# VH-VL binders against AP-3 complex subunit mu (apm3), part 27

Target 1, 249 residues: AP-3 complex subunit mu (apm3), of Schizosaccharomyces pombe (o94669r175to423)
Amino acid sequence: TNEFFIHVLERVSAVYQPNGKLAFGTVKSDMECKCQISGMPLLLLSLRPGTKLGNVRFHQSVNLKRWKQHPDQIEFIPPDGKFTLASFQTDFATQKSLPVVVEAKNKLDGRFEVRIRNTGKKSVENLKILITIPQALKSVTVTEGNYIFRASKYTHMEEGILEWSVKKLAWTSPALVLTGFLAPLKKDANSTEESSSYSKLEHLDLQYKLQGSTLHNFKVESLKMLNHPDKKSYKGVKHTIIAQNVSFR
Key: E = the ipSAE of ESMFold2; O = the ipSAE of OpenDDE; V2 = 0.75 times the mean of E and O plus 0.25 times the DockQ between their complexes.

## First folded at step 10 (VH-VL)

Design c48 (from c33 with heavy chain I34M, light chain K24R V33L; framework fv_disitamab; at its last look DockQ between E and O 0.43; V2 from the best seeds 0.00; counts 0 for: pae E 3.5 > 2)
Fold by OpenDDE, look of step 10:
Formats: C-alpha cells, structure tokens, sequence
Structure c48 (fold): chain C 249 residues (1-249), chain A 122 residues (1-122), chain B 105 residues (1-105)
C-alpha cells in the first residue's frame, strides 16, 4: 500500500499565574511521519498559507532550497518507516488557550479543594494533576479517577506530591473535584500569636493529551507525489496536543 | 447569601473600652480568616489584624497590637474586636472583612461588614 | 513592612473619561494586589483581585494590570456611579494604598 501518515505533536510547557493568566509558555512541535510508499517517492507537503515555523529543524531529506523559496511547502524524499519530518517551536502566548481550567481552594482547617474542568470541545485524555503537598496528607477524596501520594524522602520534610489521575475527561463532564485534608502541624513557633498549624497548596502541575486539536492552527493542505502524479497516495494526518509541564502557581 | 453583620455604633469616653461584633452567615465561619479594618473620618483604610476562627490564632498590624484584641466565638459564628484605652484618635469606622477563598491561596477581602462607628469624645 | 503608594490622591473627571490609578509597592508582591471601590457611608467593594482579575458582578469597564511593584486600575469609560474612592491593597501584609478619590469635573 502506498500510504503516508503524519502525526503532529504539540508539546506545551506553560506557567499560569494565580489569577489564571498565562505567564509564559512554549510549544514544541514535531511532525512525525510514517512512510509506506514503495519506490522513491518525491513528496510535496503543502501547509496552510502563511504558516510560520519558528526555529524549524528539518529532516535531512527535505529540500531546503524549495523551503526557502516557499516556506509553506516541504519537498522531500521520505525514508521508509517512521521519521520526524520537522520540529519547530512557537510561543504559547500567541496560541489558543488550553482547554483545562484549574481552581483551588485552601481552608484554615487544613482542607483543600482542587477543581478541574474541561472547557474545550473534545475529551482530554490521560490527565494527571500533580499537587505539591506542603505537609502530611491526612485524607483525599476524588470524584473521579485515582490518586497516589508520594511522600518526600527527606526525614525532616513532610512534603510530598499528590498525583491525581483521570483517564478521560469529557467536555460534557462536570468539573472533577479532589478534596484533601492536611494533617495539623505541631506548634513549634512561639514567636507568633497566629497558629501555624496549617499550610496551603501553592503549586499544581497538569499533564494531559488532547487529540484532534491544534494550537498553531497547523494544517496540512495537501500531500502530493511529484514524480508520480498519477498515483494516489493515502494521507492520514493526526494532531495531538500534549500538556507536559503546565504549572499553576 | 454571604453576609457580615456588625454591631451598632458606639460612643465612648477616653480611656474606655469598646467591643464590637461581626456575625457571619452564609459560609463556614471557621474556614476563612476574619479581618478588621479601620477607617478614620475622611481617611483611608488601614488593616488592623486578622483571626483564624478555627484555631483562634491572631495576627496584628503592629500599629494596633496594643490597641486591638480580636477574638472569635465559633459557637455563634461571631468575631469580635475589642479596643482598649480609647482615645480621640480611635474615632473611626471599623469594618470586619473576610477572604472567602474562592481563589488560589490567600485573597482579597471579598465580603465586608457594614461598618461600626466608634466615637470617642470627652 | 510593605508600603503601598497610590497615585493620584484625587482626580477630577467627566463621564466617559478614561481614568487611571496607580499603585506602587515598596517591594515585589507578584500579583497579590486588589482594588476596592468605596462610596461614602458604605463598605469597600472588591473590584479586582490578583492584580487583573475582575470580581464577579463588576462591570467590564474596570480593569487591572501590573505585577511585581507597579499596578494600575483603569476605568475605560467613567460612569456616574463610578465617582468614589478607590484603594489598592497587597495581600502579603494587607496594607492599603492611600486611596484615590475620583470626583466629578
């Protein structure tokens, strides 16, 4: 079979401020390809006009001369099998917002609540919420998914990471809620009148995958075989957004 | 509905003590800090201190540390502020306020009492 | 102690005017800043939290910006009901700015 597959992976790293606004972010994109075409095909991948690939690195098979003349056209002779056609990076601030919203509350008695909501139109997959826990965790409840607490290895620190995992978060789903309770700290500090028996959450990290969406509005317009225009090649294009390091603090 | 209702206006003589109250309704009293804010006539807002209604722990503005005593009664969902050794300079409207914690971490004062006027006059 | 310097102390403006109030912290406070509106005889009302987040129910003509030490409250188009005194506040020690009275021109 004469088939060519493209999987565009957009990996997002971002930091959000307490007000929910993006402080900074980057998107690293890879065009992963799989070539199952017999012979030595000369392919032309046409991108949406106006597409700009920042800091782009191409596979060695790419005709750079043509790219310089036509920055929306990638001409190449693909190797057999899997390869990365191109890698590029963009500023996330100029891109669409991520579909997952996080809200967190701290209570004075050591209780805390984390709400996760899908504001997008597609399901989010393999969602992981990593919550930095500043002191001993007494209890946790979740509306969905599973959790694991990893205590710090340091003897003097009762800190740990609470990992909340959700296999799938549908866009139609209500907000998911994690409720936790921190164990009271022993009052050692006589220096202040206020009780220091509690800590608050201050940091969350999100990891998840979103299929079928793009941040860059990246679109493959066409894939043509230039040396065999009479041959129809099958083109499959898949898009995945991967939130790898989305931090809220 | 979340609301803070304060006690009525007070008129006191110099050297006297006054205790004003702030009753909470519509949320769990012990979940969030209760704050007190002073506003002298025609002047700005000044934070006085806060109490953790759950633990009873207090934290004061150094300026008011010897002037104000903040307490809380969990059984009645009421916070109190006592002002001692009243002087004319203590004449002000006093507000209680809470940070309901709708947001990440500590937050601004989103709920306020209506204020209590304390007048100190000879 | 964190000092909050608010400016101007007063501003005269007309309905429809753009009004800008600034607040400067003596040290970095990240985005832990709030803006309040107070009308005579009333308690302060929270307008903006976390430097730029609009409190629920507050008109969109109000906006906050800034981080670190310099912050700004903006009223894009002043309305009759906006004549009031405005205060900034930092969350670290809860210090208020000196206030800005917005008066009718």
Amino acid sequence: as target 1 above (249 residues)
Amino acid sequence: EVQLVQSGAEVKKPGATVKISCKVSGYTFTDYYMHWVQQAPGKGLEWMGRINPYSGGTYYNQKFKDKATITADKSTDTAYMELSSLRSEDTAVYFCATEIGYFWGTDAFDIWGQGTLVTVSS
Amino acid sequence: DIQMTQSPSSVSASVGDRVTITCRASQGIDSWLAWYQQKPGKAPKLLIYAASSLQSGVPSRFSGSGSGTDFTLTISSLQPEDFATYYCQQYEDYTFGGGTKVEIK
Scores: ipSAE 0.482, ipTM 0.763, lowest interface PAE 1.1, mean pLDDT 89
Fold by ESMFold2, look of step 10:
Structure c48 (fold): chain C 249 residues (1-249), chain A 122 residues (1-122), chain B 105 residues (1-105)
Amino acid sequence: as target 1 above (249 residues)
Amino acid sequence: EVQLVQSGAEVKKPGATVKISCKVSGYTFTDYYMHWVQQAPGKGLEWMGRINPYSGGTYYNQKFKDKATITADKSTDTAYMELSSLRSEDTAVYFCATEIGYFWGTDAFDIWGQGTLVTVSS
Amino acid sequence: DIQMTQSPSSVSASVGDRVTITCRASQGIDSWLAWYQQKPGKAPKLLIYAASSLQSGVPSRFSGSGSGTDFTLTISSLQPEDFATYYCQQYEDYTFGGGTKVEIK
């Protein structure tokens, strides 16, 4: 079994407008490999012509002279087993839309609602929704998954982060819903003003994993063994997006 | 489908009272503020006031505090605005509008009623 | 009340023109400003909220910018359906600008 596996991991931090327009984002990618080729193979990995790997750092085995002459080719002698071949930033202009859409609303009198839906064609995994809660939380109900409220250590107010976890959000499922209710802030006993007030919830972050999709135009075209050109080897390539700190304006 | 459906046009004489309705469908009536906006013929938009349909609490533009009374009926999902002591300058189209509280920061009026023309003439 | 000064009061333009409408607030309102489009006999329609955020279903030729006291609505390439009056609104105390009538020649 002479096999070589390439796993392209894209770690994404992004801020989206609710209409799907990207306001800001970073994509940091790792090319993680697993070598199961016997002997001491000299490998040439060819990328789609014109590929640009921004701010790239290579494994020590990479022939940097060849890469500088031909930036879409990576020549190396892999170690056996797992290693990281390259770490880089992907061209921002090639980004595609992330599939998770959120509708989040403050309602009157301390009530709020968060709806989340998958608009893509693949299931979203390990979904976490992080909601900043600026005051005490009276109740929470979810249609699916679990939640945990993580109180702030640095205040005597009951502020914190509400974490909603969903193992899998299928692209065919109906929207998942979290409904919550803030506890009112205590008022001055001598006040003639309204007896309760509620802060506006303004911030929501997402984390999730998406298999088989990419945000860039990166493609592995071929893998050749230069020192044994007649030997066959299997090339496996997969892509994973790890969405981190994805928020809506 | 979210809708705000207002009552039909009214023709009134000076000194009369009119009550305009705004019926909500497609969302929970008590979840969001209901606002009222005046537009005199050939003129711009002017905010009149709002109501919290959950509590019944109101907040008025000072210009309209002695002219308009805003109420809400939770059992029929309907907001009302009553205009008293009508004068010819009260001739206008009156809109209801919903302020939806998205997390990403808008108190903008997302959904509007079709408008109700009130004509005051002798 | 916060005074909203909107200019110009009207503009005549051809299809394909870039149209720019401004609003100035009498005091700082951060980014808490909306833009509406109103066609004759119709209710206003929300275009832009929070100064620069495009409402769902609004074409990308519309854009908003500004913060503090000075705000701009831009139509990058005027279309026949853009004949309308445009209003800004700040939502500290809900005052509207005086409106800008866009007439398509």
Scores: ipSAE 0.333, ipTM 0.697, lowest interface PAE 3.5, mean pLDDT 85
ESMFold2 (binder alone), look of step 10: mean pLDDT 91; pTM 0.939

Design c49 (from c33 with heavy chain A108Y I111Y; framework fv_disitamab; at its last look DockQ between E and O 0.50; V2 from the best seeds 0.00; counts 0 for: grease 19.7 > 18.9)
Fold by ESMFold2, look of step 10:
Structure c49 (fold): chain C 249 residues (1-249), chain A 122 residues (1-122), chain B 105 residues (1-105)
Amino acid sequence: as target 1 above (249 residues)
Amino acid sequence: EVQLVQSGAEVKKPGATVKISCKVSGYTFTDYYIHWVQQAPGKGLEWMGRINPYSGGTYYNQKFKDKATITADKSTDTAYMELSSLRSEDTAVYFCATEIGYFWGTDYFDYWGQGTLVTVSS
Amino acid sequence: DIQMTQSPSSVSASVGDRVTITCKASQGIDSWVAWYQQKPGKAPKLLIYAASSLQSGVPSRFSGSGSGTDFTLTISSLQPEDFATYYCQQYEDYTFGGGTKVEIK
């Protein structure tokens, strides 16, 4: 009758090679819960057998003795309402790729072009593309969304950041495109070498949300109420991937 | 679709000059470098030089600096390489290639012309 | 100039064989190496860039490895269409290796 909701948030930071192969990644995960079960239920949450939760921190209601003996089981008495049951790290699943594909090019006339596509089967939400730019911009155009350029003084770094925001990137959409135009650098008057007026852009990061997918073989198998073993509690489990910093090298 | 189409084969006498063309289509000609590569018969590839078609600026392999002159014509989307004072050892296939300016994995040659055979004989 | 020493100069192999080709740079070049395939009468085709990154449309039986000065191209199971000459190239000043001809036994 009463309900218990689990939202697993997976926050990923990753570096990909241009061919899409993972070079490095970390996933920091939270189990965010909402308890609508009356009374003082003693709950047992079972994960897929053999699941390892790395560097885990539990809510104070968790029976740590049970968990140390059975690391894929979490026994607890939840508070009413919203709380965080666990915060942990998990291994990055090497068989899964993130769905946003990027092509980024420098042009000799000071233009650059960033194309993004969704290769998955679900829309990507709240997409931000952060482009590191070491010089002033003349102009930016985008096929969709908005942009902000923060010059180096606002970043407190050597280089400025161009931020491109897209609310939704549908998997059926054609590529979205940002085109930028760099303002030329002033040449050294004493130099005898041919030098470019335009730096080569080399760095781009992504941020976004993806609902209903997981990067890991992580699974909630069951939720049982131990102090009322003949009762069935309803559970709802939702997964969200939050790509925090996804870059290419 | 990107294409680089080169001029046809040439037969020249020692001491002559030849000018090879490389016409670009499928992208804006001034966006990327055009490179030239020599391949002598039965031999490997050797980089000769490049041109920035936007500025006209060039950079040469020192071996070819006094042999080759690379130019570009923005009005016809065509790069050229002129070889002067031809000798028999200049007999080779000459390729043009484009260097796409990716943020990552840069300075490789994605698109190549079909090659132009230059034969230098008495 | 950075010299690229490529070996062997030729390989005789059968379909299904594993073929390994090496390049050695005269100085450190990090991972800035490309590999090309060239068939007779044709222009080179890019296979591998940045030492280990596979170009789009290239079969997964091709792989590259190495950093610093020592680089390797591997064909895990040779196919009939793979009989060709292979070249490495470094990005710094664009020098090519001498080439490796892969021939049918």
Scores: ipSAE 0.511, ipTM 0.783, lowest interface PAE 1.6, mean pLDDT 85
Fold by OpenDDE, look of step 10:
Structure c49 (fold): chain C 249 residues (1-249), chain A 122 residues (1-122), chain B 105 residues (1-105)
Amino acid sequence: as target 1 above (249 residues)
Amino acid sequence: EVQLVQSGAEVKKPGATVKISCKVSGYTFTDYYIHWVQQAPGKGLEWMGRINPYSGGTYYNQKFKDKATITADKSTDTAYMELSSLRSEDTAVYFCATEIGYFWGTDYFDYWGQGTLVTVSS
Amino acid sequence: DIQMTQSPSSVSASVGDRVTITCKASQGIDSWVAWYQQKPGKAPKLLIYAASSLQSGVPSRFSGSGSGTDFTLTISSLQPEDFATYYCQQYEDYTFGGGTKVEIK
């Protein structure tokens, strides 16, 4: 069989400010390929005109001379099986927004609430919310999914990480809500009239996968076999966005 | 809808004490801080202090720590500010405000009372 | 204590003008700045929070920018209803700027 598969993985790392705006972010992309073509095919992958791959690293099979002349064309003789054709990095600020919105609130009585919503058009998969908890948890409830609290290894600090996992978040789904209660802390403050018995949530991280979407508007225009132009090749292109380090602070 | 409704204008003599109220509705009274802000005639805004309606804990601007006493009544969802030893310089509009916010860590005033004018005159 | 120095104290402008108000913090405060509009006899109204986030219901002609120590409120095209006094405020100690009165030219 003459089949060639491309899976473009976009890994997103980003930091959002409390106002919800992106402070900084990067996208690391890998073009993972699988070649099931007999013989020694000479392939030409044509990208959308104008596509710029920043800090690109190519597989050794790539004709760099051609790339330099035509930066939207990747010529290569693929190895058999799986390999990474190219890896590149771009600034997330120039990319599309992520589909998951997070809202978090702190209450004075130790309650806190985290709301997540899919604002995109596709389902988000394997969503994990990591919430830094500044003190002991009394209780947690979730509308969907599961949660695990991992206490800090330091015995003197009752801090921990609350992990909220949701297998799938459909775009049609209402917002999912995690509600937690912090345990009151003993008053240590000698001099302040206000004894805040509760710390505030200040940080959370999101991890999730989004299939069938691209941040770069990366598009493979064509894949041709140059040494066998009449031979039909089969190609499949898959796109996955992986939010791996999306933090809200 | 969140509303903060303050008590009416007050006219006092020097040395007197005045207590103004701020009734809160539209949310759980104990969930968020209530703040008080002073605005002298023709002057800017100055933060005076806040109260945690849940715990009753207060935090004051040092400038007002001896002037203002902030309290809260959970049963009536009302915050109070008492101003003692009134002087002409205390003539101002006093605002109560909430700190609800949409995000954690936001310490801004998203809802305000209409203000209470306190006039201190001989 | 964090000081907020607001400038100018007053500005005369015409309808349609671009108006810029600045606030400088005495120390770095990240993006923890809010902007308020106050009309005579009224309570302040929140316009911008977290330096650049527009409060719900606020016209898009208002924008905020800045981080660290320097912050800016911008009215892209001044409207008649925008003649008012504006205040910046920092989150940590709740200190306000001195205010900027936007007056009709």
Scores: ipSAE 0.583, ipTM 0.787, lowest interface PAE 0.9, mean pLDDT 89
ESMFold2 (binder alone), look of step 10: mean pLDDT 90; pTM 0.922

Design c50 (from c33 with heavy chain G105R; framework fv_disitamab; at its last look DockQ between E and O 0.47; V2 from the best seeds 0.00; counts 0 for: pae E 2.1 > 2)
Fold by OpenDDE, look of step 10:
Structure c50 (fold): chain C 249 residues (1-249), chain A 122 residues (1-122), chain B 105 residues (1-105)
Amino acid sequence: as target 1 above (249 residues)
Amino acid sequence: EVQLVQSGAEVKKPGATVKISCKVSGYTFTDYYIHWVQQAPGKGLEWMGRINPYSGGTYYNQKFKDKATITADKSTDTAYMELSSLRSEDTAVYFCATEIGYFWRTDAFDIWGQGTLVTVSS
Amino acid sequence: DIQMTQSPSSVSASVGDRVTITCKASQGIDSWVAWYQQKPGKAPKLLIYAASSLQSGVPSRFSGSGSGTDFTLTISSLQPEDFATYYCQQYEDYTFGGGTKVEIK
């Protein structure tokens, strides 16, 4: 078989403001490849003209001289099997927006609500919402998926992490909702007339996978075998976005 | 639609007491704080205090601690502010406001009542 | 008590002008500042929250910036409807700035 596969993985870390505006973020990208070509093929991967790979690290097989002359062309002799051809990092601010939007509210009765919605056109997979809980959790309900509360092992901290997991969030799906109830705090301070019995939630993180999309607008234009121009190489290119640490404050 | 509707203008004599109301609609009354803000004629905004409609707990600006009493009635979704021992200096427009917000800590006053003018004159 | 010093107290500007209003907190308050617009006889309207977040329905010509002690409201291109008084506010003690009246030049 003369097949070559490329899987571009974009790992996103970002912090969003309450209004959904990006504060800062980074994308770490890996070009994972699988070579199933017999012999010693000399391959030329051509990228979209103008593509800039920041802080790029190449596999040892890459012809760096050619790259320096043509920064949109990666020449290499691939090893057999799986390998990472290139890794690079970019500023997330220059990239496309993420498809998952979050709304979160605290109520005075100890209730909190988190709403998530897929605003994209593709399904989001393996969605995890991590909510930092500053006090005892009384109950949780979700419209879809499952939740796990992990209490802090520290004797003095009733803090925990509430993890909400959704296997798949279709773009056609209405917003999913998590509702939680905090347990009342013990009244320690008699100094003020106001009795705030509940702490406010302040932080949540998102993790999810989005297949078939790219933040970089990264496009492989062609893959050619230079030493066998008559042989058609079978190219398969896949793109995956992995939200690793997408924080909302 | 979220609305805060306040009671009408009041004219009082010095030494009198006035109680103004703020009726809330469009959301669960007990979910969010109700704030009161004073604005004297031609002057800026001054925060007076807030109430937790759920617990009834109040927090005041020290300047208004002896002047204003804030209460809430859950049965009518109405917050009240009573001003005692009225003086000419208490002549102002008083606003109620809420902080519903988008995310769990916006804390800004995003919904306001129309204001209530209280005039203190001899 | 946290004080909010707003400047200038008034500014005369023309349509199309860039207007900048500053608010300085007496102590660090992170990004917990809001900006309001008030027209005569009306209640204040929230423009910016969390120092730089634009309230829904507010024109994009309004922007907020700053953190810690120094905050700024900017109107990129003043429109006729923008002539009003503007106030900053901090969330810790809910103190308002003294206000800035934007007037027609």
Scores: ipSAE 0.703, ipTM 0.849, lowest interface PAE 0.6, mean pLDDT 91
Fold by ESMFold2, look of step 10:
Structure c50 (fold): chain C 249 residues (1-249), chain A 122 residues (1-122), chain B 105 residues (1-105)
Amino acid sequence: as target 1 above (249 residues)
Amino acid sequence: EVQLVQSGAEVKKPGATVKISCKVSGYTFTDYYIHWVQQAPGKGLEWMGRINPYSGGTYYNQKFKDKATITADKSTDTAYMELSSLRSEDTAVYFCATEIGYFWRTDAFDIWGQGTLVTVSS
Amino acid sequence: DIQMTQSPSSVSASVGDRVTITCKASQGIDSWVAWYQQKPGKAPKLLIYAASSLQSGVPSRFSGSGSGTDFTLTISSLQPEDFATYYCQQYEDYTFGGGTKVEIK
């Protein structure tokens, strides 16, 4: 008993250049808590000095007057059990890179190849690769995981989506490969010019989870119980990055 | 490692024919276009044409349509460019290059051969 | 045919200088422009593709910008190995600019 848990969830939307350089991105973060402290504890959560929470929305128990005076301190009386203490945004700086890298190529015979690897030091979980396909597929093979193709008629969009799912991409894993083959397009009967039977594929998105890592220098420095300063409570802090919209241009 | 290796320098008389080779290694030969580029002495780059090594289909710069014939041999992973009815103004370095078909629209010429000097003189 | 007008034809510069090279297309070509570096006796080397994207292994002092008809290659701080000739190219029918020779002042 007398425990307080903080789970910082960082939800990422980013666009990368093919060389791995960040073009732009944003991070939407939630501090999700679980209170197992009895009574009516008055808690003070201290963040790394100078931390700035952008567009923050607090749980109704937060003392906003104190926060306005000291923006790296959050004073509150938690409800019992699970609650969201804060939701905020930050600009996606170049301080950290995401570990999943992608190489994707079109070939003249209508094949395409998508190659993924983990350049980090922690496993990537629940990886989904979404490939926009403007025409029918003949075949798909994958070295690991599963795939589903939803043609444009079934997506309610102009283009079909090929979803490749991998439960875990370990940091020691060799690169994983998807190979697909497009069905050719019909040519204009009046054309005298050579035209490609295959559109170039241009769009690819990633989704995944990365446990135990953070994109910011965000840090919980301390948690104090102000109305019982002699009491110590156990705190646990966990970070998860959720890459929900990561694309390349 | 992707490489394009061209045949050696040629010296030809006016009216002759020359055939320049471009051997590909490091990827499947039929995956990507092969382009040819002329650079006359002291001059800039000029695109001559391309071949789809999978289909054999070609597309030429109109300036070179009656001068150059581009072919590909799948069995040797080699593209060729034949120049006919050589004249002194055909003296140039000739490059082959490939474009890799990245999703991110990198249709630029990623890898180049070392160049082949063709000299046309009496 | 889409023409690429490249300027200047040459530039005289010192190590550390900022160098700017411009290409203008005769028609709108979106962002389908590449920039190449060529040293004497060597094949061209790709620097920039899609107007602004840096090729892998190219130093960050090189940058590209522009869309539509006006495109720019910038070298932020010229290094000794950057004295070379630079070419733009558009992908719709593959025409090159006339080139810009960057020489030591």
Scores: ipSAE 0.474, ipTM 0.786, lowest interface PAE 1.9, mean pLDDT 86
ESMFold2 (binder alone), look of step 10: mean pLDDT 90; pTM 0.934
ESMFold2, look of step 11: ipSAE 0.384; ipTM 0.720
ESMFold2 (binder alone), look of step 11: mean pLDDT 90; pTM 0.937
OpenDDE, look of step 11: ipSAE 0.625; ipTM 0.803

